# Designs tried in a protein design chat: VH-VL binders against a6uvu3. Part 2

Target 1, 145 residues: a6uvu3
Amino acid sequence: MDKRITLIGSKIAKTGNEFIYCGVLEECSECRFKKICHDGLIVGKRYRIVSVRSAKHPCIAYGDGVKVIEVEPSNNFTILIESKKALEGLTLSHSDIQCNNILCKYYNLCHSEGMPEKYKIMELHEKIKCPKGNSLIKATVSTIN

## First folded at step 19 (VH-VL)

Design w4
Fold by OpenDDE, fold request of step 23:
Structure w4 (fold): chain C 145 residues (1-145), chain A 121 residues (1-121), chain B 107 residues (1-107)
Amino acid sequence: as target 1 above (145 residues)
Amino acid sequence: QVQLVESGGGLVQPGGSLRLSCAASGFTFSRYWMNWVRQAPGKGLEWVSGISSEGSYTYYADSVKGRFTISRDNSKNTLYLQMNSLRAEDTAVYYCAKDRDIFGYRYFDYWGQGTLVTVSS
Amino acid sequence: DIELTQPPSVSVAPGQTARISCSGDKLGDKYVYWYQQKPGQAPVLVIYQDSKRPSGIPERFSGSNSGNTATLTISGTQAEDEADYYCQAWDSSTAVVFGGGTKLTVL
């Protein structure tokens, strides 16, 4: 719940959207908004937009300008889950998909490392065609406290 | 002007290893994320891996996770790609590409000329 | 996850307008980028953030993005514009995604 203020491209400035902060560009050095854009963020961290202000501001990096946003750190990550368990808002106990095909392109999504014991399904994505016939769906999940 | 020069490509057998390098110049290397993108013969572009400006965060396509390792040496303005357990489907021209975004909606404003990796028995 | 779909080929006569589409779910809500690749060469960025042209890219190149489709438009197409064109976007779940590419032939 440690909220920060920053800016983001106006087109993608929407509540609920997430982004990874990549750092300061060379041309940002002389920007009057440099402080508000960059000082509150950590390079490589994922953030979720929790609010958006309507006013647009000029930006060299974003031709259509930027908007002021309020953000919080996001602990979301993507995994594959069984389709029968797929319900947004549901809390699940984690278990790897039973599969030993390490050559499968989905292996890491089926066997994600460092998974918490429990997580909450935040968003469901497309169904995955599993070569072994498992009914799987891609999901954004969040660690629960 | 921005320059990216890949090297290290060659012929390797399946299961073998290869290390690619990309020498960067013409910009502040340590400020920007860097990427590898590959293209199999006669096929399209495929993003392979990305690395943050200081190297603290790395990202990989599912097709190469666990086999490839991206790294960088900012003191040498050089990007690397360590490729292990190589497969025939890894055969491609490998491009290093400079990142150009602040908020993760990444794109590549400059590309190297690429280095060919051929995996064949 | 997002999947970007392009037509495999587009043909145009010299001087005519070429349009290359890139389709994806809610693509209009994302920034789309376009790359040109000529045979034996590296890709070159020709459009960024849907409609912006990098320095050195001819004015005949333009881009748009709305709904589920982004479009690269080449007005007054020239023989030198014959190339493969790729659209690209970013997704928080799958990272960087390219379209399958479109071969533009100038007849």
Scores: ipSAE 0.773, ipTM 0.912, lowest interface PAE 0.6, mean pLDDT 93
Fold by ESMFold2, fold request of step 23:
Structure w4 (fold): chain C 145 residues (1-145), chain A 121 residues (1-121), chain B 107 residues (1-107)
Amino acid sequence: as target 1 above (145 residues)
Amino acid sequence: QVQLVESGGGLVQPGGSLRLSCAASGFTFSRYWMNWVRQAPGKGLEWVSGISSEGSYTYYADSVKGRFTISRDNSKNTLYLQMNSLRAEDTAVYYCAKDRDIFGYRYFDYWGQGTLVTVSS
Amino acid sequence: DIELTQPPSVSVAPGQTARISCSGDKLGDKYVYWYQQKPGQAPVLVIYQDSKRPSGIPERFSGSNSGNTATLTISGTQAEDEADYYCQAWDSSTAVVFGGGTKLTVL
């Protein structure tokens, strides 16, 4: 429900696409639409496009123009965390699981791409049987600014 | 004038560690995402890792996940890559690259000259 | 996960037009970027967002992208254009993929 309006390159302005906001370019400093493009977006935060307006507008950052989009935060991830640290509502610092078994069926949950330095535990799910013997629990987490 | 200068490369045995540094100047370092890209001798380019402008988010290629750690110190305008559990296939020139796109569909407008990492017995 | 395929080499006489292709599934739905790398040197961005040139890149460099194929075109090719050329795209907002590279030889 915490929706934002912005503009993105017309080629990637498609409902369902996700992006991570990377910040204001130096070339955007004098763009008269700078406020609309950037206000309300947080550097490093992932967003999902929920609607796209068809009109194109000129933009120095995107040569084929931009389209107005509505986005919402894509805050939630599923990851594995140490069971002893897992309590719903806690904010934890991210630490990598010490494992490099890339063939493990849980590999991507242990090494989630885009995980911020800190996260809040929203839900706890089942414990998993780690082949290396780590005591891990599956959790839905939310990113923190 | 944008400058990116990598250092810390060298010869390491398999299983060893190295820490690479990239000194940045000529732009507002803390505003931009930064990346490491590597190139094995005689081979093509491979993206390795990226880090957000304030350091809160890190991303890794599958080939290095769990072994490499990207970090930055914005007060020193320096990007780092800690490389652990090195393998022969990590032998490459490692480039520091400045990210451009504002929505993570990224490209690299400036590159350093690279530092060579050689992993062999 | 998108794979980008480039021919390993392209040869052209001086003054002729060189065309370097980059193929990938639905590549025309993505922005494509091109880098030039001369021996012993760092890559240099020559085309961004399919067809745009950064400041300082000669007008003889152009690009296109539609369907499954992006093309870097160098008209009036000069000896100094001899280099490796890499295309780049992404398969998600955080995954960067390069093509295998094309060696351009100017004979």
Scores: ipSAE 0.277, ipTM 0.657, lowest interface PAE 4.2, mean pLDDT 82
Fold by OpenDDE, look of step 19:
Structure w4 (fold): chain C 145 residues (1-145), chain A 121 residues (1-121), chain B 107 residues (1-107)
Amino acid sequence: as target 1 above (145 residues)
Amino acid sequence: QVQLVESGGGLVQPGGSLRLSCAASGFTFSRYWMNWVRQAPGKGLEWVSGISSEGSYTYYADSVKGRFTISRDNSKNTLYLQMNSLRAEDTAVYYCAKDRDIFGYRYFDYWGQGTLVTVSS
Amino acid sequence: DIELTQPPSVSVAPGQTARISCSGDKLGDKYVYWYQQKPGQAPVLVIYQDSKRPSGIPERFSGSNSGNTATLTISGTQAEDEADYYCQAWDSSTAVVFGGGTKLTVL
């Protein structure tokens, strides 16, 4: 993956944390760290923190300062999958759970938009009690490039 | 001074459609993410939808996904919310809220006065 | 999914200190934001990033966040502080999340 260097609020500068880059604020226009903070990121893209440096730097947007971090684009999604397919490390072809109950609170997890054709199961979470009796489990999946 | 003015609210039947607008001024509209937050009568705040500064990325609460569409016209400094297949539980005051953050830990530093949407047969 | 829990109501006498809690799993690891809403009005940001005050917000408003609980503190509470208060956070999976709100009554 293409790693980038940027800055982030010191409190949330932890390896494994994710954020969505939202762009340059007006207040950032004269910031001496503007280049490091903003040039390497794409507005709207989700990133995961890979590493954190200990040194703090002042920031007008974050009162507790910022730390230098290394990030990579996050390709993780949370979806519901059939329990019988649920195995960490397994690669699956994506298919929506067949259900037409749009009022179900899990509908969006069963019908995730913008999902890639294939993904790898990274982490399994709790089993979901499907109102229609489907055996489903919540999973974090990563896109396969 | 920052101003956000919502419009387009009203009475609509279940299954109907409504389009809300939010006119923004007093800041560089195209630099900031924008949001819709609603509040049912006598209830709390519920985030509905957000859109990136250029409109390339949109986000929705599960409760409205597939039914609502957020959009913006930066040339007009206007935020929109197209609401389709409206339900009684969509009844609420809808606020447009200005986003503030660089890294997604988002909060809203300015709110409009809100516009009331009533879904009733 | 992250959930934020607030007490439905808090009462305080004028001049006393009001404390409104917001609880959530590992909330101390997140930034918490607070909004004040008076009847018939839009919400107003009163605390951002756990403890920071926007311009124009009185110094009697303060915030803290540790463990699983964020707290909005209003010292020397005044009658005009009577309102609903909402905590808010961000989650990577659920996006923006609000607490249920707390009605502060100044008796």
Scores: ipSAE 0.730, ipTM 0.860, lowest interface PAE 0.8, mean pLDDT 92
Fold by ESMFold2, fold request of step 23:
Structure w4 (fold): chain C 145 residues (1-145), chain A 121 residues (1-121), chain B 107 residues (1-107)
Amino acid sequence: as target 1 above (145 residues)
Amino acid sequence: QVQLVESGGGLVQPGGSLRLSCAASGFTFSRYWMNWVRQAPGKGLEWVSGISSEGSYTYYADSVKGRFTISRDNSKNTLYLQMNSLRAEDTAVYYCAKDRDIFGYRYFDYWGQGTLVTVSS
Amino acid sequence: DIELTQPPSVSVAPGQTARISCSGDKLGDKYVYWYQQKPGQAPVLVIYQDSKRPSGIPERFSGSNSGNTATLTISGTQAEDEADYYCQAWDSSTAVVFGGGTKLTVL
């Protein structure tokens, strides 16, 4: 099964949010929810929240409590896209940024190996100052193929 | 009690290299993600890099990616930062920081006292 | 991609209440953390997850976070509270973001 059940801080327990699982804390060693929180999750793997249950439960790691969530693995990428095309939730086809400045500090974000043919914009980040004057924004995107 | 002790800072020429170490004690080092955070003189805090508890996953700020390498030796309870191609902008106090979040929304409950790196020319 | 804005300085008289703000777009949707840094020293966590105090932090420290603004509040401010204070949140990526810092002066 791709989907897993876990618990996360109530404030960030929102469908669509992503996280990287960092492992069991020392303080969780004696927690009665330890298995539910941690079993089936892989340290360092990124997950996306696909559903949230409304009840809050106490947790030493999250002082405002935790909620039960369902998660699935995520294969998101970080890329640069044209600011004029950038709207969260929008699906775009791949489009090359016309730049051959291999010494640019952003080169690998403009020319990321393995860019998807189509992608959905999951989140927009900072705009960057392109040396060639292109209007670019850093974005987290996901495959939709 | 938790202790983090950085070492390896000093004066270095631009383009040079330096390796920082952070000796950890008072907690099970291998269970926690670890981080480097830096602070240029008279400036604010800037996160630099993080590493997973077993060392398999590493993360870098864009300003250091490709030049810095974070690593750890869990048998020695030691975190490392290999800094190559140093620039004047890398001049800062470098702090070792203990991560405390299950889900990578990181915050730092314990910090070392820092080690100063000065890149001058 | 969130930018955290703090006032550069705040001054309060001893015994008065200090309030240090941290502003960011939709910051109330994130957990906010606060660090105290005295001159020549490492930062110390004083508030985590918006409003919780770590063990050993005096009850005069409290925090809140709603809308676009998180606030660190120090009631009955003492001379020893004079320090730089940094807020911290995370981006939805793996990046950790700090505010620019606020110098608290107790006059």
Scores: ipSAE 0.294, ipTM 0.683, lowest interface PAE 4.1, mean pLDDT 82
Fold by OpenDDE, fold request of step 23:
Parts: C-alpha cells; sequence; structure tokens
Structure w4 (fold): chain C 145 residues (1-145), chain A 121 residues (1-121), chain B 107 residues (1-107)
C-alpha cells in the first residue's frame, strides 16, 4: 500500500478519520517538522489515518499540538442509496436515483457525477426523508477496482 | 495587512447569470484555499464554494452545484464565482473568505466586505 | 450529516458573563470555530480550534467544546460585544457547516 507519514492536530488524530491536505502555511516555513509534515502529501488529496503515535509535538498551526500518523489515500464518497441495498461491507454497482426534481436539496447526492461503476459501502448514516417517497439512506462508499 | 475586496454584485432576473470577483492582497494568495460564503437578507451564513490553492480541486454546496463555478487567477490574485441559472433563493451578500488550516478542518481568518446579489423578476 | 444548533438570542447585562451554545452530534470530536458579526459588517473570527484566540481578540472571549456542545463565553461583557455570533465546523461529507447564529443583546 502507498502509505505516508505525516502529522495532524492531536484532537483529530484518530485511526479511521479522514482529512484533505490543504498545503503549507506561511508559519510552517521555519518549523522543524516541515519536511515530515508536508513533503509526502499532495494538495487536495484525501487521506485516511491508518495509525497514530501517542506522543504530542508542538505546532504553531494547531494549539493542542500534533501527532505523528500513518496515512493512505482515500477514495471515499458520500451518496444516497436505496435503503434496501444498505449494508456495511457490501459491494454495489452504482446507479443514480431516478428523479427529475433538480431543485431537491438531495439531487446531487442522488445523482453523483463521476462516481465509479462499483463501490463498497463503508459506513451508513441517517435515513433521508425523500420528498418523492423514496426510501434512501446516506452512505460513505469507497471506490473499488 | 490582508485585504479582500468583492465586486460584481447587482440585480439580475431569475435564470440569469452573474460573475463575482474578489481581489486579494496582503498575503501569498497562491498558498491558500479560497471560499465564497453567502448570507441572505436577515439570515445566517451559508458556505457556497471552495477552491484549492492552485485551482485543481473545487467544492460546492449542494444548493449551487451544477449552477455555480468557482475559479481563480493566481497571477492576478483574484478569485471568481460564475453564477448561472440564478434563483430567487440565491439572493444574498456574497463574501470572499480566506481559508486556513492544513488538514481540511478549515476555517476563515479573513473576510471581504461582501457584494450584494439580488435575484428578482 | 452534521447540523449545528444555536439559540436564536441571548441577553446579558453589562459586566456579566454571556454564554452562547452550539450543539451538534459528537461536536466535541471536531474543531469548532466562532465568528462575530456586527450590523452591516463582515464576520470576524474570534475563536478557532475550540478555544484559541486570534491576535487582537480580547481575553474576555473564550471557548470550550465537549460532548455534543461547544460554548462561546464572554466574561465581563461590554456594549461593543453586542452582535451576531456563529459557530462553524467541518464535515467530510458536506464540507463547511455554520450554526444558525445567535443575537447577543447587551441590556
Amino acid sequence: as target 1 above (145 residues)
Amino acid sequence: QVQLVESGGGLVQPGGSLRLSCAASGFTFSRYWMNWVRQAPGKGLEWVSGISSEGSYTYYADSVKGRFTISRDNSKNTLYLQMNSLRAEDTAVYYCAKDRDIFGYRYFDYWGQGTLVTVSS
Amino acid sequence: DIELTQPPSVSVAPGQTARISCSGDKLGDKYVYWYQQKPGQAPVLVIYQDSKRPSGIPERFSGSNSGNTATLTISGTQAEDEADYYCQAWDSSTAVVFGGGTKLTVL
């Protein structure tokens, strides 16, 4: 696996958490941890925390300090799926929820452009009250090849 | 000192288009993600869109996805918001907001004065 | 997805302590940020990462976050603190989320 080492705010340094790397701050220029924190990450890329070290280190950007973490690229997306298909760990073929109401606040979650053909359900969230009566549930899914 | 100045707001009919600009100064513009946040009259704050430092990644609220396009020109220190298919509910003051944070748990340390967009027939 | 709930209004006498709550599911596991907005003005960041103050923000402003509730506390409230206050957090699915805002009135 393509794993990287970096740092992250202590409060959010938990295995399974995800973040988007946003880049170097101006105040990071003189930081002794600059290399380990930034060199291995790509701006805009989403990462998942795989492991966390317990020791805290000072950081000018995070007042509660930072912890060393191991991360891997994450290919997770949030979509709405039919409740009857909702099972964590299940692999599904993607299909948009058929609906012509483009004004619906859930339209983009029902019609996710660029979604891969197949995905694995990683986490189920709340049921969604569909105005058209569809039984839907919010889910975090991961692309599978 | 950090300065953000929005422009391009005005009156437009439903279904119309408008392009907002935000001129940035006082910091290294190309280092930071930028955002648009709007506020309807007498209402609260709503995040609209965000863009990465080099413009490679863009994010949108569900309410504007497919209609709005965020972009930036780092050579001009300028942020843009192209708004198409405008609706009455898009009526708001639109703020340019400078991003902060390294790991996505983002917040806004500086804001512009805002520009008013009114969508009405 | 996460939803942030604030009381619509809070009143306090001058010199007294004002407390504004922001509630959300497992909010204590996230960083919370607070903004002050006066009439006709843009929002101003007053608290970041739950309890940290930006440079220039008075020490009477403080923040905490645990369980399902974040709290903005203004000790020794002054007339100039009358404003709308918004809490904000980040969600991996919906990006940036704001609370509904709280109108603080100094009596």
Scores: ipSAE 0.780, ipTM 0.915, lowest interface PAE 0.6, mean pLDDT 93

Design w4
Fold by ESMFold2, fold request of step 23:
Structure w4 (fold): chain C 145 residues (1-145), chain A 121 residues (1-121), chain B 107 residues (1-107)
Amino acid sequence: as target 1 above (145 residues)
Amino acid sequence: QVQLVESGGGLVQPGGSLRLSCAASGFTFSRYWMNWVRQAPGKGLEWVSGISSEGSYTYYADSVKGRFTISRDNSKNTLYLQMNSLRAEDTAVYYCAKDRDIFGYRYFDYWGQGTLVTVSS
Amino acid sequence: DIELTQPPSVSVAPGQTARISCSGDKLGDKYVYWYQQKPGQAPVLVIYQDSKRPSGIPERFSGSNSGNTATLTISGTQAEDEADYYCQAWDSSTAVVFGGGTKLTVL
């Protein structure tokens, strides 16, 4: 597993939270924690917080301070899947929802680009009312192979 | 002084296309993530899309994904929004907004004046 | 995902204190941001990270955030403070969430 150490605002430093690293701010240029905070993170990559250390440290970017966290890369997506297939922890092969309605407000959740051949269901959310009548549930999924 | 100036709004029929531009000045444009936020007439604010500083990562609200494409040209200090398959609910003033956060928990310290897009048959 | 609820309107007499609430589940565990929008104008950031003021924002603007409620407070309210005010937070994903807005009327 490829883990990294960084610092993040104390209120968002919670195990399970995810973020996208957006890069160094100008006000961080003279910060003594700059290397620890930013080294090893890739701009645009999504990370998941896997542990949080309790001590707060001062930071010019976060007025209530920052906490040390450990993170790992995350490949989570939100998609719609058929309710009958939806069980947390289940691994599914990528399957098209048959719908050509590009004007549907849920279109991008049914046709998410960049999905791998297989995914694991991490969390189930609310069922949605599909205009075509499909029985669909919103899910957070993670890529596998 | 930071300035953001949107242009390209207008009247478009449903199913039509439109391209918005945002000219940026007063900051190092290539260093910052940029966003589009819209506001339907008489309604509240809704985030639409965001793009990384180098342009390689893009993000969209679910309601516009697959129809809208955010892009940028750092040599011209310009942000773009290509809007295809427009719908009546896309009618809004579209604002260009400068991002200010390290970890994607974004907030917008500077906004443009907005450009109106009207989708009507 | 978190939903942010604001009262549609608040009225205050000049010189009095205005308080604009923003409610969301466990909102005190998040950073909250406030934007002012005067008629026909773009939004302006007035409070970030719950309680901090950007440069150029008068000291009469302050903010707090605890429990399920964030509050924008304007002490000594002036006629020029009449505007719509939006709170903003994030959920546990990358989605930006705005409150529905509060129209502040100074009478």
Scores: ipSAE 0.290, ipTM 0.684, lowest interface PAE 3.6, mean pLDDT 82

